# VHH binders against DNA-directed RNA polymerase subunit Rpo3 (rpo3): the designs that were tried, part 14

Target 1, 262 residues: DNA-directed RNA polymerase subunit Rpo3 (rpo3), of Pyrobaculum islandicum (a1rse3)
Amino acid sequence: MPKATIVEKTPLFLKAVIEGAYPSLVNSIRRVIISELPVMAIDYVVIVSNTSVMYDEMLAHRLGLVPLTTPLQALPPIEDCETGLVDPSECTVRLMLQINAESDKIVYSGDLVSERPDVVPVYKDIPIVKLVKGQSIILEAYAKLGRAKEHAKWQAALASYYYYPRIKVLDEKCKEECKDICKELTNPFECTFNKAWTCRDICGDRLIVEWDRYKYVFWVESFGNYDVETALREAFRILKKKFSDFITTLTQKAGSLVETKV
Below, E stands for the ipSAE of ESMFold2; O stands for the ipSAE of OpenDDE; V2 stands for 0.75 times the mean of E and O plus 0.25 times the DockQ between their complexes.

## First folded at step 4 (VHH)

Design p19 (from p1 with V99E V107I A109Y; framework vhh_7z1x_3; at its last look DockQ between E and O 0.53; V2 from the best seeds 0.00; counts 0 for: pae E 7.9 > 2)
Fold by ESMFold2, look of step 5:
Formats: structure tokens, sequence, C-alpha cells
Structure p19 (fold): chain B 262 residues (1-262), chain A 123 residues (1-123)
């Protein structure tokens, strides 16, 4: 059974040692985290008025990059949104931006008003555009549940891994010679696999870098749409569903073959 | 030539009701989402409500939610706004506006506006 040991955890960041897993499994979960986690992001806008200096297309693009909180437990699974199993309105949230500047001001992400209190800007102080007296921005923005594999604005997190290095220092002079790359040569969380090999290039045979094929340092950084624990749970749910769907396809085809022959 | 003509405005006492109409010509009405926008004296534009081309989806600004109802009759090329529980703060010129998007983009804006109809709420 694969084992994971947490070495660092905050609400938005996790680093762990993973042992006893094939590289294909570790890479599969990494890919799901990077490209398949669902988040809400503004997908299109309806502009009533924009007398600011920013063109409509740029304004819409900036709004699309505003991270939105995403209450996964209160929304349909992303697969149901994508296949049409649920009404599209269950996967869409309307936000309003209605600013008439009475004096010079900066419009911030926090000026967006959402129809759902659980789908709001993660950060309320992201500047969108500056208005001068008499200018206005009036628009309706529609956020949609989506995944980064369709567009980068839906990216929920970063993830990566490296093989856990085991380092033998045969000449203590290597520590000084490699200090700008690795402050602690034998610390696998500071002297990562790639850094260790870079130090090997400097020190030659005086430094030995070894590794276990089934042992990794894995990390995840959430962009704030939800915490890292929620991101990981959703990533495993998605991976399990992909595997379950594949098995269902195989058993349906096998059943059809037997039924046809009979 | 796209034309939008609002009618149905007038003087109403507080708590009263009005129904605004917007008659469209010069385009395929059912292909476009339509919206209501108002402008109070000395104020800027305020978006109120929108409705999809088919009429299947509607949206409302918080300031009018529960009091105003948008609807459309595609056979008559007419957009409606039923306004209930009117108050002096609802006094404004009310415009209907056609929603448009650039080909190949997901940006929508209001490309044609009516001349507006005055609604005045006072004793």
Amino acid sequence: as target 1 above (262 residues)
Amino acid sequence: QVQLVETGGGLVQPGGSLRLSCTASGFTFSSYAMNWVRQAPGKGLEWLSGISGSGGSTSYADSVKGRFTISRDNAKNTLYLQMNSLQPDDTAVYFCAREYTYSGSKIYYFDYWGQGTQVTVSS
C-alpha cells in the first residue's frame, strides 16, 4: 500500500514523502491536480457601459483571471456539468459590477457582487481598472465551473514531485563548493533531486547521488479557490471516477459480446 | 435598421405598478438577449434585468429583484418589464437594450438602445 508522510502543511500548501507507489500513479494524481480540478471562473460578460480607458476585451480578460471561491460540496460534480446531467444553471453563477465614479477611484475585485455568497472573489483587493470622475463600468459577469485543461483561468493548483535523493558526501569540501545550490546537501527537502545532480556535476566522484524508484517528494500549492486538503480530496475523487468509468466501459463491452453470441 | 421603441411610462403613485413595453424591428428579435436599463435624474446608468433570446433565462439586479419581472413575446417582437411596488427612487428614464457579442468571442455588450420612456413615482 502506498504511504504518505506529511513534512509541511498549511491551508494552501502541502509537501509530503510518498513511498511504495509506481511513478505512473504519482504522475496521474499530479496531472489531475494541475489540469482537472474544478473551479468557478468568469467565462463571459455582458457589458452595459464601459467608459473607462480599458477596452472591453481587456476588462473581460482581467475579470476572468479573478480567482473565485468554489464550494465543491454545494455544487454538482464537474462531470455532471460537462455531460449535461444537470441543468447548466446549477454550474453557473452571476456576478454584477456596477460602478459610477463620483470621483477618481480604483475598481477592485471586491466590487463584484455575486448572486451566491459562497462564490465570491478569493481576494477583494485585486485592482481591475482606474476610473476618473464621470466614468462608469456596468456589467454582468457569468462564472462557470470549469477545468484548466480547457483554459488556464480554471487552474486550481500547482503540483510537482521529484525522486527522494539519498546523498553521500565523500569529501566535506563539497559542502562549501555547492553551498549556493544546496545549503544542506543531505536534506532532501532543501537539496532536491535536480539540485543534488547539479552538485554532483560540480563535485564529481566526491558526491554520490542515489535514489529509490518508488520514493518521492511531492508538493501541492492551491491558488485559494479552496484549501489544499479539499483540492487533494477532489483530485482523488476524479481519478477514482476515471478508473471506475473505464471499468464500466470494459464490462459493458464484454456483456454486449456475450449477449450477441447468445 | 434596428429600432427599439419603449412605451408604457408615466406618472404613478408610490406603491403602484406599471408595465413597460419595448417593440423591436429591423432584426430577428428571438436571436438576441434583451435588457432593461434605467437612468435616474443626475445619476448614471443602472442595469435592471436581462432575458435570453428564447425567454428561458432571466436575471435581475438586487435593487429590483422581487418587484420587477422581465418577459418577452417573440411572436410580437416585444420585450416587457412589469414593475410593482414602485417608490420615488424608481423615478428614471427606462431603456430597453439589445445584447450583442463579437463573432468568435465571449464578450457581450448593448449595441442598440431605445430612446427611453419616463417613469415618475410621486404623490
Scores: ipSAE 0.013, ipTM 0.472, lowest interface PAE 7.9, mean pLDDT 87
Fold by ESMFold2-Fast, scan of step 4:
Structure p19 (fold): chain B 262 residues (1-262), chain A 123 residues (1-123)
Amino acid sequence: as target 1 above (262 residues)
Amino acid sequence: QVQLVETGGGLVQPGGSLRLSCTASGFTFSSYAMNWVRQAPGKGLEWLSGISGSGGSTSYADSVKGRFTISRDNAKNTLYLQMNSLQPDDTAVYFCAREYTYSGSKIYYFDYWGQGTQVTVSS
């Protein structure tokens, strides 16, 4: 069972050392975080009025890119929405944008008014469109859960890793010679493999740069739809489901193959 | 042929009440969300309230929340707006509008509108 040690954590960022894991496992966690975590994003709009200079298609596109807070525990699972197990109204959230410009102004993401106080723009200051005095935008925006693999607007987080560097300094003079590259040569969080290798070009054989095959520095950054703990918890839920689905499919296929062969 | 006809407008004193009706014909009324929109003299459109096809879900603009109530009677093909505690600023032409939706689009519109009914709030 892999071991993880948290190095740095904020609500939207986590850095950890993972030990005893195959690269395939770490990469699977990374891929799910990047492409398969569900978040709310505006999917379609109903336009009542748009007298701005921005055409409807561009306006809809920009609204879709506004990150929305996504309370996963308070929403139906995305799978239930996809299979029609729940009423479609439970899987969508309406946001209203109603601005009549009495003076020149910029419409911001924070001007969207959500029917749910727990599904709102993460950032209130994203500019949507400029209005000249007398212009208006009135529309309903409908948000739904989606995944980044369908469209980038549903991306919840970034994740990446690098092999944990093992650096041995054979000559103390190397520390001084490499100060501009690595302040502390033996610090794996500051002096990553590429920096250490650059320093090795200066020090030659006086510096040994190695890495562990099963030890990684792993990091996750949330775009704000939910915190990193929620992102990781959801990633592991998805991985567990993928494994269960694979076993079910394999069992059904093996049963079918054996039956037809007999 | 789709048609929406608003009635019930008129002159009312501040603090008074009015009930607007919108009679629909030419389509399956219960299959469409319906909305109320107004336009005050010299101003643009203002969306006020919406109701789902079944009547199970309603929504309101902050300017009218707590004072106006939207409802519908699908057996009569009629949409209603009960307006209470009317203020001079509520003086406007009131329109009912049908919300258009179809499969595969990411942009939809209010596709049919009534001719409007005048509401004047003055002493």
Scores: ipSAE 0.457, ipTM 0.743, lowest interface PAE 1.3, mean pLDDT 86
Fold by OpenDDE, look of step 5:
Structure p19 (fold): chain B 262 residues (1-262), chain A 123 residues (1-123)
Amino acid sequence: as target 1 above (262 residues)
Amino acid sequence: QVQLVETGGGLVQPGGSLRLSCTASGFTFSSYAMNWVRQAPGKGLEWLSGISGSGGSTSYADSVKGRFTISRDNAKNTLYLQMNSLQPDDTAVYFCAREYTYSGSKIYYFDYWGQGTQVTVSS
């Protein structure tokens, strides 16, 4: 059975050693985290007025990249949104921006006013646009629950893994020679497998780099929409669902084939 | 030339109702989403409601949800706003606006506006 040992953990970051898992499983978890985690992101913008120097498309683009807090427990499952099982309004949040510049100022993400207090900019100090005296921005932004598969603005986290490196240094001088690549050549958490492998090019036979087929260093970083624990829980939920759906589909197809042959 | 002409504004008592109309000309009306926006004295513009070209999709600001209804008759090139339960805070100039959609960038921009119609809610 796969085992995970946490090496480092903060609300937004987790690093673990995974043992007893196939690469396919670890990679599947990574892919789900990167591409399938649901998150709120501004999807479309109704611009009532923009007298700034910034083009409307640029303004909308910048708004789309503002990370929003996403209370997954208080939202429908993303699948229900996608299939239309729930009303679209349950998967959408409106944010308003109305600024009349009486003096030169910068409009920030924090100036967005959300209809839901639990869906707001993660960071309040992201600059959106500079306004001079007399200029104004009036717009309605609509955030939608989505996935990174559709657009990068719905990416909620980063994740990666590498084989747990097994390093044998046969000559201590090799550590110094590889210092620019790996400060700590024998530390699997500081010197990734790929870096260690690069060091092999420098050190030659003086350095042995091996790996375990079923042992990995895995890390995940949240962008702040929700914490890393929430991200992982949701990732596992999605993965389980995918498996379940797949099995169901296979069973149905198999059944239909048998019926047609009889 | 694109023209939008609002009508139906006037003086109404609190709790009363008004129906605004916006007649469009100079473009294929059914191909464009339309919106209502208002401006109260001393205040900025406020988006109220939008409707898709076909009329199949509608949206509302929270301030008017449940009270205002947007609709359209594409055969008549007319946009409507039924306003019920009007309050003094609804006093404003009401504008209809044509929406230009940048689908790739997810931007909705109002490129043409009517002259506006005055709605005054007072006892």
Scores: ipSAE 0.211, ipTM 0.587, lowest interface PAE 1.7, mean pLDDT 91
ESMFold2 (binder alone), look of step 5: mean pLDDT 87; pTM 0.880

Design p5 (from p1 with S59R; framework vhh_7z1x_3)
Fold by ESMFold2-Fast, scan of step 4:
Parts: C-alpha cells; structure tokens; sequence
Structure p5 (fold): chain B 262 residues (1-262), chain A 123 residues (1-123)
C-alpha cells in the first residue's frame, strides 16, 4: 500500500515522501502532472493595430506565454471541448489589449482585460512590449484549454522525484570536502541521491550511499493557473480515466481480433 | 481587388440614432469575420464590435455594449452598425475592417479597411 507523508506544502508547492510504490507508478504521476494537466492559454490573436517595433507573430508568441487562472470546476472538461460535446465558444475566453501610449510605457500582462473575471493573468507584471509615445496596440486574444503535450505554453506544473537517500558518513572530513555539492550530507531533502553519489566519488569508501528501493522524495510546483491540490486531483482523475480507457481499448481490440480472425 | 465602402455617417443630435453600412466587394464576404473600429479627433483607434462570417457570433466593446448592434446581410455583401443613444463622445470616423489569417499561423490581422465615414454628435 503506497503511503505519502507531506513534508512541505504551500498553495503552489508540495513536497512529500512516498513509500511502498513502484517507480512506474511514481513516474506515471510525474508524467501526467508535467504533460497532461489542462490550463487556459492564449491560442490565437486578432490584431487591429500594432504600431510597436515588435512584429505581430512575436507579440502573439509572448501573449501565449502569459499564465491564466484556470477554474477547472467552472469550465467544461477539456475532453468535451475536444470531442465537440460542447459549443467551441464555451471552451474559449476572449482577452483584449487596447492601449494608445500617451507617453513611453511598457505593456504588461495586467493590461489584458478578460471577458471572464475568473480567467485572468496570474501575474500582472509580465512585460509584453515597450511602446513609445504615439504608438498603439489594439488586439483580441483568444484563450483555450490545452495540455503541455500539445505545446509547452499549456504547462500547468512541474514535478519530479528522486530515491530517498540513505547516507552514512564514516569520516567527518567528507562533510567539508562535499560542502559545495551538499551542505548537509544527511539531509535527504537537500542532498539528493545524485548529489550524494557525486560526493561518493570524492570520499570513496568513507561515504556510504544507499537507497530504499520503493521510497521517494516527490515534489510538485504549480505555475499558478491553479493550486497544487487542484493539480494533483486533476492528475489522479486523468490517471483513473487512462486506466479505464486502457481496459476498454484492450477489450475492443480483443473483440476486433476475434471477429476478424475467428 | 478587395474594397470596403462605408456609408450612413452624418450629423446627429445627442440621444439620436444612425445606421452605418459597409459594402464589400472582391472577396467571398460570408467567409470573413468583419469589424467596426472608430477614431475620435486627436485620439487613437478604438475597436467597437465584431461579427463572425455566418453572423452567428457577435462581440462588443464595453463602451458601446447595449447601444450599438452589429449585423450583416451576406446576400447583399453588407455589414451594418446600428447606433442608438448617441452621445457627443461618439463623434469619430467609423471604419469597417476585414479579418485575415496568416495561413498556417494563429495570428489574424485587419488586412483591409474602408475609407471611413464621419459621425458627428452635436447639439
């Protein structure tokens, strides 16, 4: 039975010790978090006016990288958007820039005006473009739900893990020799398995580096579109659906083979 | 050759109404989204309203929402803007514009504009 113990938690970060889990399970959780969580991001732009020095395609690229708050519970599931079960307009949010520069200024992500108050830039201070007095930017930006596996701009979170290190220091001099790699050799949250192994190359037999085969330090960082608890709940929803779909695919494939070949 | 021609501008009293028309030629009108944009004296461009090629979807700027209505007649290749409850600060040159996509990209631009029609709201 896998067991998780939370070490550190904030709205945007979680670190936990996971015990009794095969590497394949932990890696599956990591992969879904990094690649398959849906978030809103600007998909296309309609430019009315752009007299800045930045060309249209570069401006669109920068707008696409602006993280947007994503209320998953208030939006259709991304699967419903992809299959056409809901009207495309329910899966799209319009944001506008309408700026005529009265003086030299920088246009920021916070200058975007959203048609939905619950889908807005996470960070208001991301610089988009500099305008000189008399220049203008007037555009409509259309955001949609997407996943990182389509494009990195839809990445909701980062996640990783490492084997829980079991370090035994046989010579206290190793602590000083390895201080530039690990500040504290016996701290499993700072001195990761790979760092500890690098120290082993310096200290030789004076440092014992071992690990528990089914024990990990796991961490998740949200980019702000939603909190880490929402990210984890969505990841487990997706994993559950993948296993369900896999069973369905196998039974359909087996049925197809039986009907075709027997 | 793509051409857009606005008509229907003029002098009107505060609280009055005007209907602007934009006649399109040189392209398949129903395949393109169309927009209205204005420019007040000494000010920059202000986007007002957009309509999809089919006419099934419309969008409005907050400054005109509830007062202006965009519509189109694809059989006549004509775009309309019905303007009600006009105020002195609605005084501007009104342009219709076509939306174009850069093929293969998700960047669209207003590629053709009409010459504009002057609307003056004065007592």
Amino acid sequence: as target 1 above (262 residues)
Amino acid sequence: QVQLVETGGGLVQPGGSLRLSCTASGFTFSSYAMNWVRQAPGKGLEWLSGISGSGGSTRYADSVKGRFTISRDNAKNTLYLQMNSLQPDDTAVYFCARVYTYSGSKVYAFDYWGQGTQVTVSS
Scores: ipSAE 0.248, ipTM 0.605, lowest interface PAE 2.6, mean pLDDT 86

Design p6 (from p1 with G50R; framework vhh_7z1x_3; at its last look DockQ between E and O 0.47; V2 from the best seeds 0.00; counts 0 for: pae E 17.5 > 2)
Fold by ESMFold2-Fast, scan of step 4:
Structure p6 (fold): chain B 262 residues (1-262), chain A 123 residues (1-123)
Amino acid sequence: as target 1 above (262 residues)
Amino acid sequence: QVQLVETGGGLVQPGGSLRLSCTASGFTFSSYAMNWVRQAPGKGLEWLSRISGSGGSTSYADSVKGRFTISRDNAKNTLYLQMNSLQPDDTAVYFCARVYTYSGSKVYAFDYWGQGTQVTVSS
């Protein structure tokens, strides 16, 4: 019976009020979004030439941090890659960087050429390395689906929540005294619970800070690999699979016990 | 010690074909991915193709995709590059190279190169 009301939505950001949900459910959604959403990121590099001043390992690290568009519907599920149900090559995307500097220049993320036009740098203007005339960078970068719980470079999104604050201002002077902390004390989307508590330190008992039970302000920010709607859909797919697997295990175990006891 | 020797280069007419070979010694050939790279006169290195140690996966630069085919014979310790529909701009020194892996890292670099074989495409 949880109810969600969208307060703000862009392709990469969503803020909503969630009502009628236990903290454990909201936290589970948050943790899946932060830790378990699959995205493409460069896993390893094969360097043909690097005459720049940047060490191979630093270059590889920077390439790994480049967000890549991740068309989940067009890629095998990460679980199929992990279990060997699909050929490893279907789970890996090659990107090429091939630059011989004829003049001083900066190599950008947008200079990476992908074998898949649907798996490309989200942002084309991330500086990778500076080359002076005569220097070269030639490499293959291999991207794979991964999850943030394995390494931060596979971070798809951030998500958090706070209890929906119930703020009562007993002295109007508190609004002015707290302007640097909260622009609008009574606005639950601007003045978060923690900010309101900081204001209470200034106003004392002239400000009442409480929260509603089972009511939250929840937000999700995508790093651009896919939109927030895709991130949420994938998070719920993962949660449904966890619940389904648990029910299947319980059903199979209960059936075995009944057959043994009967 | 590791040794890579390229053969099969030469002069060909535009539209012609050549097959390059790279004979490897001094290491377990089937355990390493191998690459072909070229360098045209006065220009930088251009990566062309890669083949995994088993031969199960290959990749190609867009400039040669559909015209060049990489293959290997692990029993003979030999890497091949079949070049078809050659054009004057394919004129270059062609190198085979072995991939090196940094211990504990996801970074691979070319540690051994052959001396190269000259391919000249002209009328």
Scores: ipSAE 0.355, ipTM 0.701, lowest interface PAE 1.8, mean pLDDT 86
Fold by OpenDDE, look of step 5:
Structure p6 (fold): chain B 262 residues (1-262), chain A 123 residues (1-123)
Amino acid sequence: as target 1 above (262 residues)
Amino acid sequence: QVQLVETGGGLVQPGGSLRLSCTASGFTFSSYAMNWVRQAPGKGLEWLSRISGSGGSTSYADSVKGRFTISRDNAKNTLYLQMNSLQPDDTAVYFCARVYTYSGSKVYAFDYWGQGTQVTVSS
């Protein structure tokens, strides 16, 4: 049975050693994290007034990249949004921006006012546009629950993995020679397998680099829409659902084949 | 040429009602979402309400929700704003505005405005 040991954890970052897992499983988890995690992102913008120097399309594009807090527990499952099982309004949030510049100022992400208090900019200090005296920005931004596979603005996290490196240094001088690639050559969490492997070009037979086929270092980083624990829980939920759906499909097909043979 | 003409403004007492009209010409009215916006003296623009081209979808600002009602008659190329329970703070010039969608994008903008109609709420 696969086992995971946490090596490092913060609200937005997790590093773990995974043992007893196939590469396919680890890679599947990675792919779900980077492409299928649901997150709220501004999808379309209605501009009432823009007298700034920034084009409407550019303004909308920048707004789309502002990360929003996403309370997954208080939202419907994204699958329900995608299939129309729930009212679309439950999967959408309106944010308002109304700025009339009386003096020169920078409009920030924090100036967005959300209709839903639990869906707000993660960071309040992202600059959106500079205004001079007399200029104004008035717009409605609509955030929608989505996935990164549709557009990058709905990416919620990064994830990667490498084989757990087993390093044997036969000559201590090799550590110094390889310092520019790996500062800590024998530390599997600082010197990745690929880096260690590259060090072989420098050290030759003085460095042995081995790996375990079923042992990995895995890390995930959240962009701040939700914490890394929430991200992982959701990733696993999605993965389980995919498997369940797959099994159901197989069973149905198998059943249909049996019926056709009788 | 695209034209929008607002009418129906005037002086009204607090608690009173007004109905604004916006007559559109020069474009296929039913193909465009329409909006009401107002500007009070010394204040910036404020969005009030939006209605889809078909009239099947409406939205309101919190400041006017429950008091104002947006509607349209596509056969008459006319947009309406029923304003009830008017307050002194509702004193402003009211504009109708057409929504334009940028091709190939999810960006909407107000591309045409009327001249506006003055609404004054005073005892």
Scores: ipSAE 0.128, ipTM 0.565, lowest interface PAE 1.7, mean pLDDT 90
Fold by ESMFold2, look of step 5:
Structure p6 (fold): chain B 262 residues (1-262), chain A 123 residues (1-123)
Amino acid sequence: as target 1 above (262 residues)
Amino acid sequence: QVQLVETGGGLVQPGGSLRLSCTASGFTFSSYAMNWVRQAPGKGLEWLSRISGSGGSTSYADSVKGRFTISRDNAKNTLYLQMNSLQPDDTAVYFCARVYTYSGSKVYAFDYWGQGTQVTVSS
């Protein structure tokens, strides 16, 4: 049974040692975190007025990159939004930007006013555009749930892993020779698998790099739409749903004559 | 020359209904999404509704959802807004506006506006 030991944990970052899992499972979790986690991001913009120097498409693109808080438990699952099981309006959020510049000013992400207080810019100080006196921006931004596999603006987190290295130093001179790569050769959380092999290239047979077949250092960094615990829970939910859907397809195809009890 | 002309405004009692029309000329009407926008006295612009060029997709602001219906007749180059259950807060000048979308982009910009038609809901 796979086991995880926490090495470092903050609201937006997790590092753990994973033992007893095939690389395929660990890599599947990594891929889901990177490309399939749902977050709210501005998808399209209805511009009422834009007299700034920034053309409409660039303005909309910049707004799309503003990270938005995403209350996953208060929103329908993204799958229900995609299949039309729920009204699309339950999966969209309108944000308003209404600025008439009476003096030179910078419009910030925090100037967006959301109709939904739990879907707001993660950072309020992202500069959007500079206005000079007399210029205005009036627009409606429509955010929806999406995934990074559709577009990078929906990226929720980064994740990666490396094999847990076991380092044996046969010549203490290697520590000095490799100090710019690994400050502490035998620390698997500072001297990562790839760094250890780079040091092996420098030290030759004076440094031995070994690893366990099913032992990894795994890390996740959230972009702030939600914390890493929420990101991990959602990643596992997505994986479980993928397996459940796959099994349902196979059993319906293979056993179309089998009566199902309620 | 692109022109948009709104008609059908007027005075109506609370709870009443009106149907606004917007006649388009000077462009291929069916190629463009169209919108209704209003401006109440002393207020800023308020987007109300949008309809795709074919008429197959519509959207509404929360303030009018369930009361207003956008539609279009591409053979007559005409956009419509059916407004039901009107209240004094709906008093405004109503504009139709053409949406221009950059190729491959989900950015909508209003590049042409009508002159507006006045709707007044008197208690």
Scores: ipSAE 0.000, ipTM 0.202, lowest interface PAE 17.5, mean pLDDT 85
ESMFold2 (binder alone), look of step 5: mean pLDDT 81; pTM 0.813

Design p9 (from p1 with A109R; framework vhh_7z1x_3)
Fold by ESMFold2-Fast, scan of step 4:
Structure p9 (fold): chain B 262 residues (1-262), chain A 123 residues (1-123)
Amino acid sequence: as target 1 above (262 residues)
Amino acid sequence: QVQLVETGGGLVQPGGSLRLSCTASGFTFSSYAMNWVRQAPGKGLEWLSGISGSGGSTSYADSVKGRFTISRDNAKNTLYLQMNSLQPDDTAVYFCARVYTYSGSKVYRFDYWGQGTQVTVSS
């Protein structure tokens, strides 16, 4: 039974010690967080007017990179969007940009007006385009749920882990020799196992590098579409579904073998 | 001047089919990519499909792939949308638009629009 102890937590960052888990489980959690968490991002843009100096393609590219708040609990699961179980409109959010410049101004991500107040730019101060007095931008941007494995603009978070190191310094000279590798050798939350082991290659037996079996330092950083707790809950939902799908496939194959009398 | 006129809308039962037409005048039709866009009641614009000036390249929104087919007859200056397996959520006003799209970007620029044709999928 894996056990987790939180070391550091903010809304967008979590560092924890995970105990009693095989590396394959920890790596599966990491991979799902990096590649499979769904977030809203602008998928396509319909431009009605653009008299700014910025080309339509650059404008659309910049809009696609704007992080959008993604209330997973209020949206259909991405799987339902992909299989057509729900109306396409439930999986797509329209954002409007309608600005006629009465003076020179910068259009910011915060100027996008969403049809859903719970799907809006995470950061309101991302500059999109500069307008001179008399210029206009009028467009509709269409956001959808996507995953990083399809395109990087749907990246929700980063995650990584390392073995929980136990470091003992026998020669103070090692601290200076390893300064460029680890700022503080004996801190398991600053000096990763691989870095500590690299330092051991430099210092030899003057540095003792040990680790706990099935014990890791794990961290997750959210890009702001939702908090880290939501990211983790979604990661475990996805893993649970993968396991359920595997069991269903396995039991179907076992049933087929019985039916074929082989 | 440039004109786009849609026809072929109407009432159809779920599972039915309709073919929309858009007749263009006032420009060299074969030189422009053409698109179909719809607007459901109370909703925003949804891009559905695009076709290159030559007709050699087509693209579709995921919501209509496999059900809708875009085509054109450059000799008749006419754009078509064949809609099969229609569902109640296909109910919308359908517009043809003279629009250019930027390769690989999903960017659509409207420079001319038709008045639209109403499609209602209901029993």
Scores: ipSAE 0.245, ipTM 0.536, lowest interface PAE 1.8, mean pLDDT 85

